# Ledger of designs, part 20: VHH binders against Probable tRNA-dihydrouridine synthase (dus)

Target 1, 316 residues: Probable tRNA-dihydrouridine synthase (dus), of Aquifex aeolicus (o67533)
Amino acid sequence: MNFKKGEVILAPMASYTHSAFRRLCRRLGADRTYTELISAVGVLRNGIPMKLAYFTEEERPIHIQVFGSNPEEIAQASVVIAKELKPDFIDINFGCSVPKVLRNKAAGYMLQCPPLMGEVVKETVEALKPYGIPVSAKIRLGFEKDEVERIVEELQKAGVSLIAIHARTAKQGFSGKALWHRIKEAKKVASVPIIGSGDVKSWRDIERMFEETECDGVMVGRAALSNPWIFKEFKEKRDIEVGLKERMDFILEELSMMTEYMSREKACAEIKSQIVQILKGVPNSRELKTYIVHAENCKELVKRIEEAKERELLYA
Short names: E, the ipSAE of ESMFold2; O, the ipSAE of OpenDDE; V2, 0.75 times the mean of E and O plus 0.25 times the DockQ between their complexes.

## First folded at step 5 (VHH)

Design t2 (from r11 with S31D S53D T59K Y100T Y103F; framework vhh_8fcz_2; at its last look DockQ between E and O 0.05; V2 from the best seeds 0.00; counts 0 for: pae E 12.4 > 2, off the site)
Fold by OpenDDE, look of step 5:
Structure t2 (fold): chain B 316 residues (1-316), chain A 121 residues (1-121)
Amino acid sequence: as target 1 above (316 residues)
Amino acid sequence: QVQLVESGGGLVQPGGSLRLSCAASGFTFSDYWMNWVRQPPGKGLEWVSGISDSGGRTKYADSVEGRFTIIRDNDKKMVYLQMTSLKTEDTAVYYCAKDTSGFTEPWFDYEGQGTQVTVSS
């Protein structure tokens, strides 16, 4: 209900799209955020994993993303989340193609049975009515066979409010080329907003996707990790050169924010992954990357990051 | 044939540091998560750390978080584990392991003979 045509959205990405990163991307111009993937069964057994589910008002509109294999469990978990955290959306993941998830007959595995997907959405929508929280879905084109039109129709019938489409099959994973024209075809049969995703590498790609597919929103994933300024670039319709100093400042700010919901030591450990990503945008940064991520403790990590700022000219 | 060769182990005092290395061959290295696992004396295999195919994501066991760092070089087909602030409980044979999932706790297969790490005063 609160979706606006033309939005550029930060894609959910495991291990990356935690609260701090989401906030920073919002500041840079992302219009909407998603949490990392949360297990429905996990919620029911152990409660809401707040490391994954924690968010601030700055991150809104926010989708809490849930996955599972059982419609009833997904619906129940969604109610628990809705009641306690009151997100803008509950998002059902039907797109994750990680082997562990597939082996549990969850997420992308369910693309094999569109009726089951519909059942999940229907039960979740019904369960969330008292809370007034709509349901979105993140899908692929299909499991092995492309059936995106059928899937879209099934989800719409079930009461989905928004659909994000990654233009690959589950079997493809992230290999091959995303088929943007299939997003266009899905859009033709859709009565709900469609978010396009896949192979968006630049702000220009975002424009192209809007133009070529006529989708209502564009989701940016991996490109945002190495260049979170892609959102600003799109807003301003220009390339933005971001130096090493600014990138390191970004990391330091993120690290600071992370300590709001985890220990400093844990934050320092996890931020290293993001340092690797952010440095992909810096030429000849391989040695610097190695140097920083091999810091012995948090103090040393911060010191090395600060030191890197002073060496910006060496990597320009 | 998948080959994983670990090295870099040794005897160190508590608080010391070691860097382990793993040389990989026989598969498309850059397509897989890589992990370190360890087997303490008289105990089962324990997961230590994992790194994504591109090196962009890393994971650590709670017991080593903040002390260990995993990194990889896809050009050289190498995985490294920098260990700092070593404790006696870190004593184990360490193995390099391949993982195809990496989403949560890894499912890993190790093929090497491992490298012995002993932390003792």
Scores: ipSAE 0.007, ipTM 0.226, lowest interface PAE 9.7, mean pLDDT 91
Fold by ESMFold2, look of step 5:
Parts: sequence; structure tokens; C-alpha cells
Structure t2 (fold): chain B 316 residues (1-316), chain A 121 residues (1-121)
Amino acid sequence: as target 1 above (316 residues)
Amino acid sequence: QVQLVESGGGLVQPGGSLRLSCAASGFTFSDYWMNWVRQPPGKGLEWVSGISDSGGRTKYADSVEGRFTIIRDNDKKMVYLQMTSLKTEDTAVYYCAKDTSGFTEPWFDYEGQGTQVTVSS
């Protein structure tokens, strides 16, 4: 149970927070990382999806995130993962509220029934005892109605070791604003570490969330895609201006790492989404973004990335 | 490679209507829920609407429910947003986005340029 107060965590984000990105964020100061979420039923029927579950030692402490609708299935899948991969935590996702996951009565849907959430955690904790791997949970405030205090109490009674709270309800989805004061109220009833999440857009927001909520850690999501340096900014307590050269160097290193677990052509196709994100931190970059991502093959993609680096050096 | 191309924005008076279009390519479109998100001037991104992979299920933000309709055409790889009773607070750049199932933050993979909707007198 190796959690230290003051941690800043990279949030799990499907399609974006694969091994390469997590490693680079660790190097930039992220204290803890999570895999993308993994279907429990998928593990039991098809085996561990290694593209989603792959990680290196540099990414520790690592949470492998699982979701499902049935306590027994989640616990069984967690054992399969624990035996093969030996993560630091198995994390149970109760926070995803996108319609596809809710249609399967999983993740955020369970926020309607806190005793079921407790049952999932209890069964998983018991199943993992022989392996010494603790269980964490990622939740929202509730499904439609905010019940975060009750949910926290159910989970800690069930043996959860750490809770991350996105300060919105499942029904809100991505609408409205995160209600940070609700994280503070959840902290008052918690006997386990609480990680705050939602609308953290800058290193100053990280400070503000610690101050306003008294949470034990802060989780950064989307902002880390456009500014992975947010972790270093927080550690150094200053803005860090990052130009095109450094952003493109980040992408080239990420691309190289991706070829460890996928083909070069696949990596070049998938990295384009990351390029779009990292260039959002560069004003007036839409034409450059279009130029780079319209490359027809991997060689041309790398060439255009290198050209962007040289353009900044000329005008910097 | 995923590509999303938004169009159909423009200047309209309060109470007016617009239809936004999004052409999708580079992925198996019919396997994914699709969404609209928007960015009002000087504000962060905000989710607007989502539609299931089959088109049979839809969801809307409270602020637009009853006024906006999301539609998809899997044969044409298109998603649309029919907007009616437009208000000045609907002014934003609108993006379509591939499903972000599994994110714990409200996040979408949007790769298009977006389309500007301006509602003003």
C-alpha cells in the first residue's frame, strides 16, 4: 500500500494512455499511472488484451483498471490479471458514464446500487488476498443523485485501499462543471486515501484542488494530452513554455516506444491522435497539424515531424 | 488513420436552426458511439450529445435536450446535429468525436477542425 500524500496521477484515457505515453508522463513527474480500462468478461472469454494491459517497470506504481457488471466475473478476471502481470493495484472502474458502458450495466451504472459496488470490491479483495495485490476504485459522485459519502463508506467497508473521485455524476457525463467541494465532503468520511479528479486543466488547478478539497492526490486527465509537462510544472511550481521542437521530440520518442508492442505502421497511424492533442498547446497550429497528420506513410510522417522541429529552430 | 470533418456552421439569429454534419473515415464507423462536443468562446470543452453505434439510443446534455437532435447514417459514415431554437449561449466551435468508452474524464477523440456556430442578434 504505497501511496504518498501529494501524488499527481495520470488518469486512464482509452486510446491515449498506452504504455509509451504513461512512461513519458512518468519521466515528466507523474507519480502514478493507470492502464486503459479492460473488460472483465473480455479477459475471461478471450484472455488478457495485452495491447491494453502491456506496461513496463518504469510505469510502476501501476493500476490495471477493470470494469464489468458481475462481482464474480470482475474478481475472476482480476485474479487472471494479477497472476500474469502482477500490477501494484487492480482498479475497478465505477466512473465511466459513456452510453456504451452504461448499456452493459457496468461501471457508472453501478453507482445506482452502492451495495453492489461494495459486493464487487469485497469479492475482488478476497480473491486477491493470496497475491497480495490491493484493490482501488474510481468513482463518480453518484449516478443521477450525488451519494458520494455513502458510496465511499460502502467501498471502504468492503476493503478498498484507495478511491479516486471524479466530481461529477454519471448522468452529467461530461456536462457542467466538476463539483470539487463534494470531494472535500467525501474526504471527511474517508478512512482511505482520496484522489480528486475533474476539470484539472493546469498546474495551478492541481494546487487549487489540494487546497480546496484536502484530497490526498490529484488526477490529471485531458490536460495531460495537450500538456504532458503539467506534472513537471507542478513539481517546479512554474509555467514551462514548450515549443514545437520539444513537442515533436516527445512524439518521436513516443512513436519509438510504441513499436515495442505494435507494428511501425500501426504506431504511425495511432500516433496521429497524440499529435493532434499535443499541438493543441501551440497557438494557431491547425494548418501544421493538418500537414503532419495527412502524411501518407510512416516515412513521410516522420519527415514532416522533423520539418516542424526545424521550423521552430529557425524562428525561435 | 481517423479523420473527422465537421461542416454546416454559420451565423444565425436567436431562435434559428442549423444542421451540422460530420464525415468520418479511417475507422469502422458502425462499431462506435459518436458524439458532439463544443467549445464556447473562452471556455473549456463541453459535451453536447451522443448516439449509439446502431443509432437506436441517444443522449443529450441538459442544456440542449429538446432542441437538438443527433442523427447518424452508418452507410454514409456521417453524424449530424440538427439544432433548433438556438440561443446565444449555443455559440461555440462544434466538434464531432469518436466514442471515448473507458475514459474517467469527460474526454473525446476529436481530430477535426470543428465548425463555428454563432448565434447573435
Scores: ipSAE 0.000, ipTM 0.167, lowest interface PAE 12.4, mean pLDDT 84
ESMFold2 (binder alone), look of step 5: mean pLDDT 81; pTM 0.831

Design t3 (framework vhh_8fcz_2; at its last look DockQ between E and O 0.01; V2 from the best seeds 0.00; counts 0 for: pae E 15.3 > 2, off the site)
Fold by ESMFold2, look of step 5:
Structure t3 (fold): chain B 316 residues (1-316), chain A 119 residues (1-119)
Amino acid sequence: as target 1 above (316 residues)
Amino acid sequence: QVQLVESGGGLVQPGGSLRLSCAASGFTFSDYWMNWVRQPPGKGLEWVSGISSSGGRTTYADSVEGRFTIIRDNDKKMVYLQMTSLKTEDTAVYYCAKDSGTEPWFDYEGQGTQVTVSS
């Protein structure tokens, strides 16, 4: 699947963008999805982590995201994944700034050495040619210093097919503001599609990112956790008010999908983080949030979710 | 104490069938995806198949799709791999693995069971 100009993409977000959530966002209008990041060394030592790598056809176009520190290991792991799962892209994460990943000189740490990033992409592109699976990259502006134009040039020379840019440095993490004008400058030197990312909080921000940066696609991160309807809002060019009942229905559907591939009790434990996020869009939800997530078992969790739906039905 | 005990391997001719078993103990078996992985002679580990905690979802490596079937029995804490139409390239030591879904990725504890496909 080639990239189409104008796409709006669900960003990879650890702990959140598992199969069920990706499917629901696709149904709400996300054009493309990414798995959570997967360790290349982990794949080579222990096989493909199917809990992280599992996807359904509904989630296509899908990028399976890999990180590591060694070009040969990343390429080899990518071949293992490509042969067995046949994703639409293998994506290489150069943007993660989580301390464990940085201490292992992987992902965002490599932004300090653009030629090494190029080596990673080149090795992976060459290794994947027999399988016909392109390589994409997700980057930041640089490690401490903004070097985005140089990074884009190195990756293009190496054969990358698509670049997503979070408009912050690795050292910033999520501090400060995203520098969207740097995406525009990266686009000027790019010969491949550029996806813009960083501080996209509303469907109007999606329009603004396209206008200000001339990027080829826009990636939505954290805002999608509290408002998965942002994709539909952009497609329909309007605000969509989503009440408590519909938000709880989203959670129940997500939970049902999760139990297709994990125990009900584990799904109920893991869904609590998504419940916290989706209730951010509900006024005066602090007490309700606490009530629901402190359920002691899955039966009680579902009961409390259903009670919340009935409250809105009676008064709204 | 987590234990995974593989059995059922052996010598078989191409086109033959085998059923592998994995007995699990020392953890809440129904909480985890379970996988089969294999190590061919002189090569690293290859993922073969996975089955969801409930057993409702199964996945297979392309190289075994249509020939292998993964099954679990949560009451008996067992995972099985039914192998048919075996090929020489299926020769490997087979391990079952608990999918922790964490960093690190898979846990496996057993010695594996040898499958040898030759004429």
Scores: ipSAE 0.000, ipTM 0.229, lowest interface PAE 15.3, mean pLDDT 85
Fold by OpenDDE, look of step 5:
Structure t3 (fold): chain B 316 residues (1-316), chain A 119 residues (1-119)
Amino acid sequence: as target 1 above (316 residues)
Amino acid sequence: QVQLVESGGGLVQPGGSLRLSCAASGFTFSDYWMNWVRQPPGKGLEWVSGISSSGGRTTYADSVEGRFTIIRDNDKKMVYLQMTSLKTEDTAVYYCAKDSGTEPWFDYEGQGTQVTVSS
């Protein structure tokens, strides 16, 4: 299965956790990565979306994350992915709470019916046996009602190998406080490794989650966007001050890597959202953010990023 | 209101030892990581050590690892920093800091305690 207790994992995040970002986080100490959400139906109709599925050996162990509403389709899509890309895991998403996804009765919507979740996992596990690829699941506590123990038990019966738990309901989305104690309770009924997630904002929170929940791994999401060095901070058990220059270097490196699987122009457009995130860690960066993200083309974008680097040197 | 009161600082020779204390009030002490931070003369704030809510986990800056020990007493709402093998570069005002979970990650409201290491 190739999972080690104590891992700190980069959470899958739509529009952010593409190959370049995953690689950089691995370099900073993330132990495991997940792809963005891939539609099972999309794979079957149009083939594997390589913008989302592209990965390098540096990103391993990697989970390719699939979502859908039909067990058979999910299983079939998983086989296509397994055969062509040979990831370390196929991950079934049962946690996404984006309205568009829920309306299609997929992902977090399925939390309403644990037996159906079990069916999805069972069929996928069976279908992937010839390829020797295990199945993991990313879940929430429930759709509206917390039923995390029931869900965990159902997935285990179905043959899941690893479960990541976001300690919120689907209805909560990202609002409210994540209930870490529910991860602890889920762990008590689990025979497979449990990854905890939710409200992890610092390397110290990672320590706290391990301590309080006794989970086997910790998944870091939004905090990694503004501070991808959180992984290094955890590994070294210390605060790391990262200045503007280093942050801009990170962005430039990411942009360079992105051109491996998309056009430069598209990369420049997409990276702007990440620039916004990474600048959250820089005091008084509002004007700078606005200035950079309003670049009209790639050349101007890079120029403005470089200018930002020089600015720090002048005022440091 | 969060209150943190540091004590135990003083003048000591290189190689000497000091024990700092911090009395905490105004919050559920046992729910939070506690930290020691320091500000050397003419320098910015530097993180020194942290201890988990239960006391089961401790972390240290590289500069103090093996020399400093952080301890807490949740019943007394106290945090301690045992400093040994003190160096001149350890000279600073030391603050007790509550973990906030967000950057800058520390809430320190105390006046701090002066530690001076000099021959």
Scores: ipSAE 0.000, ipTM 0.232, lowest interface PAE 15.2, mean pLDDT 92
ESMFold2 (binder alone), look of step 5: mean pLDDT 84; pTM 0.857

Design t4 (framework vhh_8fcz_2; at its last look DockQ between E and O 0.01; V2 from the best seeds 0.00; counts 0 for: pae E 14.0 > 2, off the site)
Fold by ESMFold2, look of step 5:
Structure t4 (fold): chain B 316 residues (1-316), chain A 120 residues (1-120)
Amino acid sequence: as target 1 above (316 residues)
Amino acid sequence: QVQLVESGGGLVQPGGSLRLSCAASGFTFSENWMNWVRQPPGKGLEWVSGISSSGYRTTYADSVEGRFTIIRDNDKKMVYLQMTSLKTEDTAVYYCAKDSGYTEPWFDYEGQGTQVTVSS
């Protein structure tokens, strides 16, 4: 297994953690990345969705994340992906609680039945043995009730190699507090590495999570969208001031990389949400965001981003 | 804005036929894999059929294979589902969905759907 204790990981975030963003975070010090979640049924019926599954070698170690409701389908889709793409891990999402996923009794819905989660992992582990690709899982504390210790036990017996825990229940979504002490309790029953996740907002929070939970790695979610430099901050143990020019350079490089696996028009449409996120770290950026996002085409979008770089007076 | 408008549903007896239509706008239709999904009463969504951008590849759920045919017309930006030998189990709201590659096709840009009821 290629997990190193002390890793800081970019969390999978639907619509945000595509290949370009993962590569840039790796360059900034993220130790490990995950694709966005991929439907097992979608793989079996429509083939591997390369927009979601595309990765380059610099993104390794890479987990390709799968979700579904049927153990056999998840295992079969995982084999298809493993044979074609040879990721370092297949990751099974048991944490997503968005309405469409729950309506199909997948991901976070399965937290209501730990033995089914175990069955999913067991079938996938066995199916992947000939290919030498381990299985990881991303979970929450439970669906409505916290059952994390039982869930960890089921997954370990089923042969999981690594567990990431977002310290909220599926029903909480992102409300309330992440209960970090529950990660510590999960670690006590774990015989595999545990990655802690939830409410990590700064490089100092990364240190606090390691200290408070004794977890083996820390996963950074939404904070990385507005501050991808959080990984470098942790490596260097200091705050890093990042001005408008550097943030726009990040976006331009991300946009360029996105065209490797999607059309330029689609990349320009999708990058707008990343622009909104990256500008959250810039004081008084509302007019700038509106100006950039209202670009009518890719050429105008790039032009407006480049114009923003020349506004040095926004940063002392 | 992406818009998918389903039509052609109705009440039909077992063994009957219906043709569903989906009018698409707001995206490059000819570059997208298109799908039909359905939601039976009180149950979750289930995938029914898919068709590639060119129309040369089609896929079907086991439960409908041989009875349903998915067709597209890229010039008119339409996708159709020709349903024959209908069974009571086919009763559902049927939705058209484009395949964005992000999630299963039925998770992106769902229209209002069209009701199919198979009953004596």
Scores: ipSAE 0.000, ipTM 0.179, lowest interface PAE 14.0, mean pLDDT 85
Fold by OpenDDE, look of step 5:
Structure t4 (fold): chain B 316 residues (1-316), chain A 120 residues (1-120)
Amino acid sequence: as target 1 above (316 residues)
Amino acid sequence: QVQLVESGGGLVQPGGSLRLSCAASGFTFSENWMNWVRQPPGKGLEWVSGISSSGYRTTYADSVEGRFTIIRDNDKKMVYLQMTSLKTEDTAVYYCAKDSGYTEPWFDYEGQGTQVTVSS
C-alpha cells in the first residue's frame, strides 16, 4: 500500500475533477487525486470512458473511482481498468447520493447493506490481486442511519486498504453539519488508514480535522473548486490572496490541458462551471461571471477571459 | 510578549547535518502552529517547514523536503529542525516563527535567529 499519513487529498467531484484540474491541484500541493466516478456497467458495455479516466503521471498517486450495484460487474470493470490504465488504486464509491445514481441502487444506496458492500470489495480485491492494485472505498456514515463503525469493520474484513469517510449520511447529502467526531470514532475501530472529509472550508479546517479526529488523511472537495490554492495555503500555513488575473490564468491553463482528452469546444463548454466556482473568491464578480459564461463560442470565451485579466483593478 | 530563541546553527560542509532548536515563551505554545523560516544572504524571507499544534502534521518547502525534519515538544515548549544533506543554498539565518493566523505578518519571528553556513 502506498499511502502516507498526513496526506491532503483532492476529493473526487463529478464534472470538476478531471485530469487538468487534478494536475493543477497537485502542482499546488495536493498529495493524492481521485477520478470522477465511473460506471462499472458503462465500462463493460462501452469500454473505459477516457474523458473520465484519462490521467498523467503527474496526477499520481491516483485512484480511479468506480460505482455500480453488482459485485461481479464492479470487479470485472475494475480488472479492465487495472489492465489498461494501471492506477495506484481502484476506489469503490459508496457515497454518491445523487438521485440518478441512487435510483440504480448504486453507490450511496448500497450503504443500506454493509454485507453487500463487503461482497463488492471482496470480489474486487480478489480480482485485482494479479495486478497488485489495492482497493479503497469512499463512504458516508450510512444511508439514513449512522452505522459507520459497522461499515468500516465490514469493509476491512473484505480486504479494503483505505477508507475515505464523508461525515454525513447519504440522506443528508450536503445539508447539515458534517459530524467530525464520527470520523474519530471510525478511526478507533479501523485497522486501515482513514481519510476524513466533510465541511473542510479552509486550510485551518484541514488542520482541525487532523487534530480533532486523528484521521490519516483529509479530503478537500468544494473548497478546492473556489480556492485550489488551499493546498498551498495549508502547506505554508498562511492565507494566500489570489487576484483575478491569477485565477483567470489558472482557468486558461486548465482549458489548455483539457484539450488533451476532449475537443476544444467541449472543453470551453465544460470549463464554464469551473469559472463560476473560481470566481467565488473574487469580490463583486457577478457581472463578470455572467459576461464570461455567456460567451457563444470558444474564441469568444478566451477573449472574455483575457479581458477579465486586464480588469483586475476593478475587482481588487 | 512572544519570545523565540533559536540556537544550533554553525558552519558545516556540504552533505553535513545540523540540528536547530527554538525555545518558545510568552504564548500558548501547544495551541499554535510553529514554523522555521530562513533568510539567505541578499534574499527575502523564505518559509522552510511547519508543524501543527500537536505535532501530528508536518510540512516542508520543496527545496528541503526529504532532507529536513521538524519536531516539537509541547512540554518543553521547544521546536527543532533536523537538517541533513545540507547544500550551499541552505546558507541562511534561520528563525523560529509562530503562525500569525489571518493577520500579517503571516509569521511572527522576533528572535535573533541562528546562522547556518554551508561551505566547502
Scores: ipSAE 0.000, ipTM 0.248, lowest interface PAE 13.1, mean pLDDT 92
ESMFold2 (binder alone), look of step 5: mean pLDDT 82; pTM 0.835

Design t5 (from r11 with S31D Y100K; framework vhh_8fcz_2; at its last look DockQ between E and O 0.01; V2 from the best seeds 0.00; counts 0 for: pae E 15.2 > 2, off the site)
Fold by OpenDDE, look of step 5:
Structure t5 (fold): chain B 316 residues (1-316), chain A 121 residues (1-121)
Amino acid sequence: as target 1 above (316 residues)
Amino acid sequence: QVQLVESGGGLVQPGGSLRLSCAASGFTFSDYWMNWVRQPPGKGLEWVSGISSSGGRTTYADSVEGRFTIIRDNDKKMVYLQMTSLKTEDTAVYYCAKDKSGYTEPWFDYEGQGTQVTVSS
């Protein structure tokens, strides 16, 4: 295994953690990255979705995240990915609680049956042996009932190498408070490294999670969208004020990188959601946000982003 | 409405120092960059210095870099400009200016009467 204790990891987030964003977060100090979740069935039927799976060496160590409802299909899809893309890890998603995913009896739905989770991991681990690629899992505390110790033990028996724990149940989604003490309890029964996640909003929260739970790594999700510099803040143990110019530069760089794996037009459409996120860190940016995201084409979008930069440049 | 009241100007000799103050009200002070601008006699308005909402970032015109220091106190809603090594060309009416929330010029609003700074031997 190539996991190092003390890592701060960028969490997988659908629609956000594509290659460009992952790379930029790595440059800012993230120690590890995850892809968005990829459907096992989709891989088998249509091939690897490269928009989701595309990555560069800069993003390593990287986990390609797979989800499904059938152990055999997940294992087969994982082999296809391993053979073609050679990631550092295959990660099994057992945590996504999006309704459309749950309706397919996949991801967080499987938390209802730890033995099935074990079967998925066991088959995947066995299938990946020829490739030397370890298997990780991203879990929640349970579906509705908290059974995190049971789940951890089941996955360990199955041969998992690393477990990330979001300290909420699937039913909770992102509501309520993450129960950090449950991560601590899970750590006590774990023989593999444990990554903690949930309600990490600042670099100080990262420190606190390490201290309070004794986890081996900390995963940062939503906070990284509005403040990807959180990784640098943690490394340097200080608050970093990031102005509008720097944030817009970040977006422009991201947009440029996105064209490596999608059309410019599509990139311009998708980047808007990230612009909304990154502007949350800028006071009184509501009108600016509206102005930028309502651009009708790429040319206008870039122009409006550049205008935002110029505002701050007048004071440079 | 936005209110900015400048003070601290005066007559000084070249090489002297002055400290300008600006009292702000009528808006959420801690959400905006604040600036100092000046209007020399017979000339247009020119930007002098800016400070970020939290005070963590400061910027200066080339003409005053190394000589002027901008500071803010968000608790008191005050902005200051410490001027040192003053030159005759620094003579101007100085205004405190609030950054606009918008994306179009002008980039700042100044509503005060300003404070006169005269540097003369």
Scores: ipSAE 0.008, ipTM 0.231, lowest interface PAE 11.9, mean pLDDT 92
Fold by ESMFold2, look of step 5:
Structure t5 (fold): chain B 316 residues (1-316), chain A 121 residues (1-121)
Amino acid sequence: as target 1 above (316 residues)
Amino acid sequence: QVQLVESGGGLVQPGGSLRLSCAASGFTFSDYWMNWVRQPPGKGLEWVSGISSSGGRTTYADSVEGRFTIIRDNDKKMVYLQMTSLKTEDTAVYYCAKDKSGYTEPWFDYEGQGTQVTVSS
């Protein structure tokens, strides 16, 4: 019901997929978005971190992503979030392999124990029943060894409504190749929608993943950072050339939106990583990237971005 | 002002040993977990080991557990990686890293140039 076969989804990516970026990707055709991951213990101890949890209605359907190591804490944090923010889903991150997370036996570490993953989902599903908010999960193939079929079976028995699979193990990180055939095998045992993820680099890869895996949706990660237009390209079934002016306009709009939920100073600091990403693939952009990101304050940053736009117009 | 200066790398034969050092300054060293991460040739960063702020808890990637030992000295603001039984797959640039505030990427603050470890016959 809340998921339509054929969706193309913006993957959660810590430090990048905050509200502004999600909204811009929605406008470019992304069908579904996820917040960055949010610590369950952090919610219970300090309240909902609005910088991470902030979203607008334009971003729906929205998953608020939570991680932790303890089923009760994850469920309780999910209830706190669900009551206050009413997302379309609470998503449980079982894929993050950041060492801070792993040493606390959270997220990707749990891939070593599918029954514990099932316990987390079951407790969260039961806790959220009064609020009518379903639970989704984002997983990898396993921690070190691929156990994806077993993991899917445990999660759906526990009542998960939707599973996104990055077709690598946690230990791989981003090394090697994503094993798309494993998504197909996971789909065979699934009774819930499966979103495929891993090594989707172009709109043509989106089509190829649907075809090869028979997944119900495709999630785009890092490629969306350098090419948010990938969603529009897929909708229109064509390559879209995006020049420097339009890329800089994207950044200026993103920056403006970011001040709705963080300080201007922090927004200007954080947007620099997006500037680097959006300029990838622009010919002769290395010097320009350096020039723009070395701005010492917000006024200078905006000035240098506007200057880049004018250079395109003067030499067009 | 965070400064992390790695040293102690070099060329070593398989089965050999090395001890890496990291000198830290510009932050309250005893408040943070410290880590070693590495970048093998042509590959992305890989976490190797971590040690709690007090030194009471250590963690290791499966690929190095039993062969590497992480140690810290809070008085000297140093962290070390004692490497033994080295293998060719341990060849990488090794970086000392302070835990980043929060749970967002990049996963670590690493400020140094790293130190090259090359394991070759």
Scores: ipSAE 0.000, ipTM 0.202, lowest interface PAE 15.2, mean pLDDT 86
ESMFold2 (binder alone), look of step 5: mean pLDDT 83; pTM 0.849

